# VHH binders against Putative polysaccharide deacetylase (cda1): the designs that were tried, part 36

Target 1, 320 residues: Putative polysaccharide deacetylase (cda1), of Schizosaccharomyces pombe (o13842)
Amino acid sequence: MYETRDLTGNAGKPVDTNPWPNNSKIAVSFVVNYEEGGERSLLYEDEGFETFLTEAGLMPFPNRPVRERSIESCFEYGSRCGFWRILNLFKKHKVPFTCWAIGQAVEKNPVVVGAMEEAGCEVGSHSHRWINYEGVPPETEYEHIKKSVQAIQKASPSNSAPRSWYTGRASLNTRKLVCQVYKDLGLPQPFDSDEYNDDYPYWVADPLASKPGAEDDKGLLIVPYTLEVNDMKYAVAPGFCNSDDFYTYARDAFDVLYEEGLEGAPKMMTIGLHCRLTGRPGRFRGLQKLMEHITSKEGVWVATREQIAQAWSAKHPYKA
Below, E stands for the ipSAE of ESMFold2; O stands for the ipSAE of ESMFold2 at other seeds; V2 stands for 0.75 times the mean of E and O plus 0.25 times the DockQ between their complexes.

## First folded at step 23 (VHH; framework vhh_7pa5_2)

Design o2 (from z2 with T58E; at its last look DockQ between E and O 0.70; V2 from the best seeds 0.00; counts 0 for: pae O 2.4 > 2)
Fold by ESMFold2, look of step 23:
Order: C-alpha cells, then sequence, then structure tokens
Structure o2 (fold): chain B 320 residues (1-320), chain A 127 residues (1-127)
C-alpha cells in the first residue's frame, strides 16, 4: 500500500466546483479528541505510564514501570471537566464538532456519546486504546478497531456506528484493517483521516479491492487531519506557550484559507483539540477567541467530518 | 464454562477433502479470534490457521496455505476448517482454540496465545 507516495495531488490547481453548501468560502472541522481512560497505565497491563501529550511535556525522568497518578489525574481532568467545558462552548455557538473517541474511554464513560449526539456532534472512532499501533500485531489491531466501533455504537442512543476514522499513531496495516473490520460488520466504509497532506478531501483506491482501478474498487475517501492547527502544541516542543499562541496561529491559518476561498478556491480546515489540554481554563480562552472570530465571519461552514465528506463526495464522486 | 467441540474428522485418502467444525458455547463467540491447532503423532502442537473475530482477517501456516480455508459463522457459533488436497503429513489430532488478542503487549514478541481448547477431532490421511 505505501510502496509509492502521491507527491502531486492537484498540483496546486483549485477545484472548479465549490462542494460546500450555501456557497461557503471555507469548511471548518473542529475535532475534539476524547482519549481519557484509553492511555497507557499499569492499571491496564501496559508497560508503563503515559508520557505523550501530558502537562509534563518532556519529563526529566525516563518512563518507568509504575503508575504515575499525577499524569492519570491530568487525563481525568479532561473527562471530568475539560470535555464538558468544550461541549458547552460549542452548544453556545450552535456549531458542531467531530469527536475522535477512544473505544476504551467510551466504555469507561459512555455518557459522553449521548451528550455529543444531543448537541449535533459526530462521534468518530480513534480506535480502542490510545497507544502507538505501529508495533501492534495486525491480529490485535483488528480486534481493537472492532471493539472501538462496537463500544461507540453501544453507547450511542441512536445506535450509530462511527462514520469517521482516525488512528493517529497508525501501523502500515491500519487502513486495510479498518476497512476490513467495517466490511465484516456490514457497515459502509468510514471516511479516513489518517493523512495530513491536503486542504481538500480526496479519493484513494479501496484497500480491499483486488487492485486499484478494478471493478471491485469502490474507493476510500480521505478527509485530512492536522498536527499543526492542534492544541497538542501546548504539550510538545516547539509549541504554544499561552492561549494567544494557539489563537493567533489558528486564526492566521483560518484567515489564509478563508481569503483563498474568497478568491475562488474554497477549501477545508481542521482544528484539533484535546479535552485535557484546551479544556484547562487558561488555554480555553484561546478557543473562545477563535470561536468568536470564526463564527463572526460570513460564508463559513462549521461542519462535522461526515457532513464535509458527504458534501465533497456528492460533487466529486469516486471514479476508478 | 467455555466449551469447544470439534467434529468432522475421519479417514481419507491422499488428495481427499474433509471439513472440520467446532461448536462453541459458554461465551460470546463473535468477540473472539479462533484458531485451528494440530498435533501429529509424537510431535507437539502446531498452529494451523487463525481467523479474526469478525471473520475477515485470516492467516495460515505455510504448510497448509492454498489447501486449507478457515471460516466462521458467528450466527451459529461455529468455526470451520475446509481441508483440501490432504497429504499424509496432515494426519493429526485437530483442535479448535480460542484467543483474546485485545491486550496490547507493547514491543514484546508476538505469539499465538490460546486460553481454551477443545478435545480434538482425529484426521487420518492414508491409503
Amino acid sequence: as target 1 above (320 residues)
Amino acid sequence: QVQLVESGGGMVQPGGSLRLSCAASGFTFSDYAMSWVRRAPGKGPEWVSYISSGGGWERYADSVKGRFTISRDNAKNTLYLQMNSLKPEDTALYYCARSDFTKYRGTSDFTYHFDYWGQGTQVTVSS
């Protein structure tokens, strides 16, 4: 699957048909990662405690085979406080987000799924655990993918399976395994966000097809994500120091894409959030400022990733 | 408790076919990956084939690739092994085995791990 790379894309040419409703100049996807309860812990028989995207940043001591309750407590803030603070902001502004929900985190706090659905938000899957899947055997990864879909569907008052997928720290097998699990469950293929490489959705060949372009190639829609317009930068270096750093960077990214839309090239933008990071009051101010900026502009479509995928595919269907 | 009951074994000539079945009870069958494992006379257990809990991801030992097909019917709680082009070296006691692959083990070596086994069904390939 990854023997070659597509370095060309559209070669800088904008699409000639605006896929966004109401002649919108930009589609904006806010993404809320719900990871709390899926992270590494000896409680879950992992090798050590979680060290990625924490309040400690890069700790001065190496990871150890112990419970690190301070880190676990910071994750708990995300599920206990941060998630709800963020959800309430989106309800106030009457715009939706897409959630990347970790299956185990949902199992341990299923009420969040119903709360998001009631607010008009999309609940996508972030796989079952919040771990690096690169070295995980495909046998295990298959079962994790399946468990996450089932956990989210079971917690869903509408019995909805996730339509959007993001693993993040994926293996070379992940995309094919995700598609295989959805097929085995009798579900339509998800929209895949395990790419960071474009300002438009785009089609790739169906990983389950006999070969690209064959009769059985139904395509797979990619809806790119972001690691740079993302509050993870509060917890990595070089990163954001305060909420104005996040706000300024995200605002400038929005303004550039919005201006390109006004000039005839309407694109999409993603903004990545984590409950335990932006949910902290000091960081939350940056999100409040960004929300005010974005929602005060004309011609902005704030939408779920499913909505963006559907609008795109209606105007740009797959052609094998 | 977990029960796995194999059937479909017997005597067959080289080049023949057999279809093994494994009836599962006492657990939610569709939650678990399944394997066939065989034990030839005087030898230890040899993994034969694996199928994911949803049925769409399969793996085979090199010695049986292209000849054996694993499948499952989650509505009937049944695992199958279709064995074609049988050879005398396929003679063995065939076990249905259950795995729980949901545990993340970090960077440790991966091995097929089986928490429950059936009693086995004998397959004998001879003239």
Scores: ipSAE 0.638, ipTM 0.867, lowest interface PAE 1.9, mean pLDDT 93
Fold by ESMFold2 at other seeds, look of step 23:
Structure o2 (fold): chain B 320 residues (1-320), chain A 127 residues (1-127)
Amino acid sequence: as target 1 above (320 residues)
Amino acid sequence: QVQLVESGGGMVQPGGSLRLSCAASGFTFSDYAMSWVRRAPGKGPEWVSYISSGGGWERYADSVKGRFTISRDNAKNTLYLQMNSLKPEDTALYYCARSDFTKYRGTSDFTYHFDYWGQGTQVTVSS
């Protein structure tokens, strides 16, 4: 796997039929990452404390085997306050988001799953821990994937397993392992978002098929994510200094794709959010402005990733 | 009380086949990865094969690849090892072992993940 790269995609050609309902000019996926309780900590038998996507920026002594309570406290703000502030905004505007939930975070605060389902949001999986899986053995990653699916399903009032998948800091084994776990659990393949490379969903060959194009190749739908229209840029360089930076960048990305939709090429857009980052009041203002901008336009479909995947698959089914 | 009971061993000629079984009880079998481990006369344990808790991810030692197939039936709480094209070097006491890979911490040695072993079943391959 990954011995070749697809640098071509659609070669700039728009799709020939609009898959979005009501002839919408753009499909917008808001994503809320729920990571709080899954991050590195000595409390969880990790070798050190979490240093990624925190308020602290660069830490003077980052490789110490201690707990860093200030960082843990910032994550706790996400689960205690930020998540709820964001959820309430989406309920007010009556539009959904997709959550990528860390399995361990769900185990430690399961009420968030029911709250999201009641609001019409989708709860997908972000694997079991919020760590870098690149160096994790595939045997361990398999069990983490399975544990996360089961944790989310257990917390779900509807007993729903996650249909959308994103690891983020993935290994070269992740895609195949995810598909294998879902098969082993008797679940349909998830929609895979561990790509950043297109404004459309697209099909790839089923990683579990005997070979691409074989009778057993059912395809795998990719629903790309983003690292640039993403509030992680508050915490990484070069990044956002204030909420207007986030708002302006996300607005401009939306406007470009919306205009392309008006010209006959309706696409999708993802906006990535983190409870502990955009959930802070000063940053939250940027999300409020963006929501007002997006909801003021005609022909905009704000949808979950599952809804986008279903709409796409109905009009553009896999062809072996 | 965790119990692992192996069966299906015996004597075979080179090139023959055997199927080992391991009956598991005292725990939720489908929550755990499983392995086969063997011990030849006068030698220490050698990891043979691994299967994930869901059954779809397998690993084999180089010495048995292409000849042995691990499988499990989670409804029957049973682990299997199909051994084909047997060689005299495969002569050993074969154990099934339970693994917990959720506790893995950086070692590639499968034996550091085993927390319970059976008593073993003897396989003898002789010309």
Scores: ipSAE 0.546, ipTM 0.835, lowest interface PAE 2.4, mean pLDDT 92
ESMFold2 (binder alone), look of step 23: mean pLDDT 80; pTM 0.803

Design o3 (from z2 with T28K; at its last look DockQ between E and O 0.56; V2 from the best seeds 0.00; counts 0 for: pae O 10.4 > 2)
Fold by ESMFold2 at other seeds, look of step 23:
Structure o3 (fold): chain B 320 residues (1-320), chain A 127 residues (1-127)
Amino acid sequence: as target 1 above (320 residues)
Amino acid sequence: QVQLVESGGGMVQPGGSLRLSCAASGFKFSDYAMSWVRRAPGKGPEWVSYISSGGGWTRYADSVKGRFTISRDNAKNTLYLQMNSLKPEDTALYYCARSDFTKYRGTSDFTYHFDYWGQGTQVTVSS
């Protein structure tokens, strides 16, 4: 896998002039990453504390393993406060999001799954731990994937397994392992979001098929994600300095894709959020402004990733 | 209390076969990946084989590929190792080991990832 790259896509040609319900000109996927409790910590026998997408500035990288309670406290804000603030905004506007839920984070605070389901949101999987899976043995990653699915399903009042998948810091084995776990559990293949390379879903060969194009190749639907229309930019450089930076960037991205839809090329857009980042009041104002902007437009479909995948698949079935 | 009990070892001639079993109790067997590890006389531990918790994914050390087959029966809480075409260098104490997937450490010490081990069963391959 990944022996070649697809640098062509559709070569700039419109894919479908009306792929979305109600003749919508854009499909908007808000994504809430629920990671709090899955991050690196000595409490979980990791080698150190979490240093990625944190509130703290430059943190020392000790020669020995230590806990960093300030970082842990910032993550706790996400689960204690930020998640609920964000959820309430989506309930107010009566639009859904898809959650990338870390399995361990769900185990430590399972009430969030039911709250999201009641609000009409999709709970997808972000694997079991919030760590870099590059270099994790395939055996360990397989078991993490399985445990994340089971943890989410157990916490679900409807006993629903996640249908959408995103690892983020994935290994070269991740895609095949995810498909293998779902097959072993008797579940339909998930929709895979571990790509960042297009503005609409697209098919790739089933990683479990004997070879690409064979009779056993059922395909795998990719629903791309984003690292740029993403509040992670509050915590990386170059990034967003304030909520207006986030708002104006996301607004401008929405406006470009919306206008392309009006001109005959409707696409999808993803907006990535983190409970501990945008959930802070000062940053939250940017999300509020964005929500007002998006919901003020006609022809906008704010949907879960499962809904987007199903709408696309119905009009664009896989051809091996 | 977690218990892993190996059986099925013995003495065989080169080219012979043995089937090892590991009876598991004290935990939900189907939730855990399992491995076989062996320790030859005068040597350190050597990982032999791995099977995922659902049984759908297996791996083997190069030294045993094509000769050994790992399997599991989750209904019977039992792990197996079918050993064919045995060689004198397969002589070792064979352990059943349970994987601990709750942690990750980038280390070549594969034993770090196993939290429970059996007492082992002896396999001796001699002319």
Scores: ipSAE 0.000, ipTM 0.420, lowest interface PAE 10.4, mean pLDDT 90
Fold by ESMFold2, look of step 23:
Structure o3 (fold): chain B 320 residues (1-320), chain A 127 residues (1-127)
Amino acid sequence: as target 1 above (320 residues)
Amino acid sequence: QVQLVESGGGMVQPGGSLRLSCAASGFKFSDYAMSWVRRAPGKGPEWVSYISSGGGWTRYADSVKGRFTISRDNAKNTLYLQMNSLKPEDTALYYCARSDFTKYRGTSDFTYHFDYWGQGTQVTVSS
């Protein structure tokens, strides 16, 4: 796997069959990342404090083996306030999101899983810790993947295992390890979002098959994610200065894809959110404006990633 | 109260086969990765094989690849090592060992480490 790159995709050709229900012109996936409690901290025996996607921007000092309570406090805002503010908005508009939940964060605040399920949202997995897995040994990554699935399932009032997967800072082993863990647990393969490269879901060969195209190749569905229609850009350069920057960028992305759908190429769009970032009141206004824009349009399907994956698979099944 | 009890060792001729077992008790077996480690006469411990807690991810030392197969039955709390094409160099006391890989601190200095070991079972490949 990854020995070659697929630079072609559909070569610009739209799919022949609209997979979205009610002849929708766009499928919109809102994603809420629940990471608070999984980030690096000396409290969790990590080597330093968290420096990624924080309010601190560029720090004047290198990361050190100390606690940085200001950073930890900002994460706590996400779990204490931001998550609930965002959830309430989605409940008000009666549309769902998919959550990528960090297993350790769920263990430390399990009530969020039930709250999301009650609101009709999907709870997927973001692995067990919020760290860079590239350097993590496969032995450890396997156990993290398994532990995250178990943590989410245990916190779930319906005892549901996550069906959608996103690691983010993944290793070259991550995709195969995720599939292996799900197989070992007797669970159906999850939908994989560790790609950023298309406006459609698409199939790849099953990483566990003896070889691509073999009789045991049942495929793996990729449901791409985004690093650009994503509120992480409040915290990284080049980024958003204010909520209007986020709103106008996301609105314009939506309008382009919506117009393409009207012209016969209905696609999907993802909008990435973080509890501690967009959950801040000043940034939250951008999300409010975007929700008003999207919900004012006909032919828009706001759905979970599982729903998108199911709709796609029904119309475009894997052919080995 | 962790207990690991190996069995299945014995004497075999070169080219023979043995199947080792390790009965585990006193902990949730399915939560832990397991390894086989061996100690030849006059030598220190040598890691032989690893299996993930769910059973689907395995590793082997170069000296045993293609000849040994690690497996586990989580319902029976038992770890196995199928040893084929045995060589005199495989003569050793074989230990069942437990690992916990769920912690990661961002370091690049990974090593196999074990918190509990069994008593061992002797494997002797005559001449």
Scores: ipSAE 0.618, ipTM 0.861, lowest interface PAE 2.0, mean pLDDT 93
ESMFold2 (binder alone), look of step 23: mean pLDDT 81; pTM 0.813

Design o4 (from z2 with F101L T107K; at its last look DockQ between E and O 0.73; V2 from the best seeds 0.66)
Fold by ESMFold2 at other seeds, look of step 23:
Structure o4 (fold): chain B 320 residues (1-320), chain A 127 residues (1-127)
Amino acid sequence: as target 1 above (320 residues)
Amino acid sequence: QVQLVESGGGMVQPGGSLRLSCAASGFTFSDYAMSWVRRAPGKGPEWVSYISSGGGWTRYADSVKGRFTISRDNAKNTLYLQMNSLKPEDTALYYCARSDLTKYRGKSDFTYHFDYWGQGTQVTVSS
């Protein structure tokens, strides 16, 4: 895997069969990242404090071996307030999201899993820690993947294991390790979102197959994610100055894809959210406006990533 | 209390086979990665093989690749090492060892850390 790159995809061709229910012109996946409690801290025996996607912005100085309580406090806002504010909006509009849940964050605040399930949302896995896995040994990453699945399942009132997967800052081993863990646990392969490269789900070869195209190649469904229609842009540069920037950018992305759907190419769109970022009241107004815009349109299917994966697979099955 | 009890050692001629077992008790076996480690006379410990807590991810020292197979049965709380094509240099006291590999240390280099060991089982390959 990753020996070559697929720069072609569908070569601009629309898919032949609309997989979305009710002849919908777009499938919209809202994603809520639940990371609070999984981030770097000396409290967790890490080398330093968290510096990524924080209210502190860019930190040009080297990370120090101390705790930064102001940063920890901002994460706590996400778990204490932001998560609930976002959840309540989705309940009000009666549409679901998919959560990328960090296993350690779930262990430290398990009530969020039940709350999401009760609201009809999907709880996927974001691995066990919110760290860069690129340099983590495969042996350790295996155990993190497994621990995250078990933590989420343990917190789940329905005893449900996550069906959707996103590591984010992944290693070249991540995809194979995730599939191996799911196999070892007797679970069906997850839908993998560690790609950013298309407006459609698509199949890749099963990482556990003897080789691509072999009889044991059952495929792996990729459901792409986004780093651009994503509230992380409040915390990076160049980014969003205010909630209207987020709203108008996301609205315009939605409108373009919706128009393409009306013209015969119905696609999917992802909108990435973080509890500690969009959960702040000033930023939250942008999400409110976006939700009103999207839910006012006919032919829009707001769905979980599992629902999108299942609808896609039914119309576009894997052929090895 | 954590206990690891190895068995299956013995004397064998070069080219022979042995199967080691390690019975685990006092902890949730399926939560832990396991390794075999050996100590030859007059030498320090040498890592031999590793298996992930779920059983599907394995590694081997170069000296044993293709000859040894690590496996586990989580329902029986038992770790195994199948040793084929044995050589005199495989003569050692073989230990099963437990690791908790879930802690992130904030660095990229990797070293196995064993928190519990068995008493070992002797393997002797006569030349």
Scores: ipSAE 0.646, ipTM 0.869, lowest interface PAE 1.8, mean pLDDT 93
Fold by ESMFold2, look of step 23:
Structure o4 (fold): chain B 320 residues (1-320), chain A 127 residues (1-127)
Amino acid sequence: as target 1 above (320 residues)
Amino acid sequence: QVQLVESGGGMVQPGGSLRLSCAASGFTFSDYAMSWVRRAPGKGPEWVSYISSGGGWTRYADSVKGRFTISRDNAKNTLYLQMNSLKPEDTALYYCARSDLTKYRGKSDFTYHFDYWGQGTQVTVSS
């Protein structure tokens, strides 16, 4: 894995003229990142405070061995207020999202899992901590992956293990480790979203197979994610200054993909959200406008990543 | 009362095989990564092998790669070490050790933090 890059994909050819239910012209995946309580803090014996995707922007000397309560407080807004504001909007429009849930965040506030399930949303895993796993030993990352699955399953009223996976700041070992943990737990292989490189799901070889194409290669379905139609751009440069920037960009991305669907190439779109960012009232207005735009269109399927994976796999099974 | 009890040691000729077992009790075995550590005569402890809490991720010291296989049966609370192609330098007291790997310091020379281990089982490789 990763010895070569796939720069070709389908070479611009349409993959399927009708991959989605009800002749839908686009599948839309809203993603809510639930990270609050998993971020870096001396409270959790980390070496410094969290500086990524915060209201503080760039900071001099960001990895000092102190707590920064203002940043911790901004994360707390996400879990205390922003999560609920976002969940209520999806309930009002009767459409689901997929959550990337950090295991430690779930352990510290398990009620969110039941709330999402009751609303028809999917709870996927974002690993155990919200940290950069690039420098984490594979041995530790294995245990984090396993703890996150167990934490989510324990908090789940239906005892459901997560079917969708996203690490984000992953290591070169992450994909194989995730698959290994799921195998060790006797769970079906998850749908992997640690790619950003296409507008539809696609198969790769099973990282646990003896070799690509072998009898034991059952494939791994990739359901790509996004860093561009993503409210993280409120907190990074170049980014969104206000909610109209987010709304306009996401709307235009939706309209382009929707038009391509009408012309015979239906695809999927992902919209990434963070509780502490879009959950702020001034930013939330952009999500409200986007939701009204999307739900007013014919031929739009707002679905969880598991639903998208299942619909795609039914029509495009893995060919070992 | 955490207990780790090793067994399966003995005397074997060079090129031979042994299978060590470690019976674990007093804790949730499947929550912990496990290691084998050995102490040769006159030497300090040497890490030999590691296995993840779920059993599917393993590591080996260079000195034993290709010859030793670590495994576990979480339903039976048992850790194993299959030792093949044994050499005289494998002669040592072998310990089963428990690790908590969820915390780490990337700059430390010691990656594995052992909090419990047993009394060991003797492996002797000689003619």
Scores: ipSAE 0.631, ipTM 0.858, lowest interface PAE 1.9, mean pLDDT 92
ESMFold2 (binder alone), look of step 23: mean pLDDT 83; pTM 0.836

## First folded at step 24 (VHH; framework vhh_7pa5_2)

Design i1 (from m6 with L101M; at its last look DockQ between E and O 0.90; V2 from the best seeds 0.00; counts 0 for: pae E 2.8 > 2)
Fold by ESMFold2, look of step 24:
Structure i1 (fold): chain B 320 residues (1-320), chain A 127 residues (1-127)
Amino acid sequence: as target 1 above (320 residues)
Amino acid sequence: QVQLVESGGGMVQPGGSLRLSCAASGFTFSDYAMSWVRRAPGKGPEWVSYISSGGGWTRYADSVKGRFTISRDNAKNTLYLQMNSLKPEDTALYYCARSDMTKYRGTSSFSYHFDYWGQGTQVTVSS
């Protein structure tokens, strides 16, 4: 499936019909990454400590096979404080988010799944560990994918398996492996977010089909994600220095897409958040401002990724 | 508590077929990937085939591709190896092995980690 690239997409043309309910001018997906407890650590028999997406990760560390408690402590803030601060904001505004939940993180703190379900949020899967899956053997990745689905479903009061999928640091095998695991578990194929390349969902051929367009090709819906409207930029370069940087960037992205929707091209937008980053009080102010801006406008649909996928599929079904 | 019991071995002529079974108990069989490993006379263990915990992802050693088929029945806690077109080189003690493939330590070299083995079933291919 990766032998060629689709550089064309819709070639700049808006879709024929607006799939968003109430003639909404934009569909907005907030995403909360719940990763705390899935990151690299000697406690989990990894070869070293985690170096990505904390305040400590912005400074050079000589990587050694030791524990770095400062980094572990930064992650713990996300699960102990940041997650709850963010969840409370969404409850107050009565809008949902989709969570990318790491399976091992859920195993170590399962109460977060029930809390999100009660608030009307979607719990999707972020695979089992928070590691780079490029170079992980397909055999191991299969079992990680399966274990993450099981962990989330076990923690779910409704016994719900995740319908949305995002690995992030994925391999060329990941998409096919995810679909294979879901098939083996007898679950409907998930909506895949391991793309960053469009403001619309779109269909690709089913990775498990004998070939694209065959009778067994039932399609796979892609619901793109983002690395640019994303609070990870507090911890990577070029990045945000303060909460106003995050707020103004995300606001401007929203305003551009909203204006395009008013002019007849209603699209979707994703905003990526991490519990240990935006959950810090100084950064949280930026999310508060953004939430007020977005929820105060007419014609805005704040929805889960499952809801976006369902609305899209109803108006733009797969053509095998 | 973990127990793996192989059966179905025997003597066959070249070109013949056998079906090996492995009965698993003492653990949740459907949570684990499984392999067949064989040990020929005078040689160390040789990995033969692998199947994921759900059954949908399989691998085969080059020496057996197209002739052997691994499968599992998670409802019956049983692993299978269908061996067709058998050759004298397939003569070995065949083991059912359990893998914990959920752990990855970040090494660049891949290896199967077999934490439990059965006692094996003998397959002899001779005229």
Scores: ipSAE 0.509, ipTM 0.812, lowest interface PAE 2.8, mean pLDDT 92
Fold by ESMFold2 at other seeds, look of step 24:
Structure i1 (fold): chain B 320 residues (1-320), chain A 127 residues (1-127)
Amino acid sequence: as target 1 above (320 residues)
Amino acid sequence: QVQLVESGGGMVQPGGSLRLSCAASGFTFSDYAMSWVRRAPGKGPEWVSYISSGGGWTRYADSVKGRFTISRDNAKNTLYLQMNSLKPEDTALYYCARSDMTKYRGTSSFSYHFDYWGQGTQVTVSS
């Protein structure tokens, strides 16, 4: 896998058939990452404390074998306050988000799954730990993937397994391992979001097929994500300094894609959020402004990633 | 109390086949990855094969690739090793071993860690 790169995609051609319901001009996926409790800590026998996407930004504390309670406390704000603030905003606007939940974070605070389901949101998987999986052996990653699916399903009042998948800091084995775990559990293949390379979903060959195009190749749907319309940029450089930076960037990305939809090329857009980042009141204002902007437009479909995947598949089925 | 009981060993001529079984009890079998490990006379333990908790991810030592097949039946709590084209160097006591593969400490080298073993079943390949 990944032996070649697809630099072509659709070669700039819009899809022939609008897959979005009600002739919508854009499909908008809000994503809430629920990571709190899955991050690195000596409490979990990791080698050090978490240094990624923290309030320390790009100037992290030295990596030492100690706990950093200030960093842990900032994550706790995400689970204690930020998650709920964000959830309440989506409930007030009556639109859903997709959550990618870390399995261990769910185990340590399972009530969030039921709260999201009650609000009409989709709970997908972010694997079991919030770590870099590139260096994790595939044997361990397999078991993490499985444990995350089981943790989310166990916490789910509807006993629902996640349908959407995003690892983020993935390995070259991740895509195949995820598909293998879902097959082993007797679940339909998830929708994969570990790509950043298109404004449309698109099909790739089923990683479990004997070869691309074979009779056993049922395809795998990719629903791309984003690292730029993403509140992680509050914690990286060059990034967002204030909530207006996030709002104006996300608004402008939305406006460009919306205008393309009005001219006959309706696409999708993702907006990535983190409970501990945008959940802070000063940053939260940017999300409020963005929500008002998006909901003020006609022909906008705010949907879960599962809904987007289903709409796409119905109009653009895989052709093995 | 975790218990692993191997069976199916015996004597066989070179080129022959055997199927080993391992009956598991005292734990949720489907939660654990499993391995076969063997110890030849006068030698230390040698990892032979690995299977993920769900059954779909397998590994083999180079010395047995293409000849041995690991499998599991989670409904019956049983691990299997199908051994074909057996050679004299396959002569060993074969153990069923359990591990919890969910832990990884970043900079530490990966290695299989087995927390429970069976008593072993003897496989002897000779003319």
Scores: ipSAE 0.581, ipTM 0.846, lowest interface PAE 2.4, mean pLDDT 92
ESMFold2 (binder alone), look of step 24: mean pLDDT 81; pTM 0.813

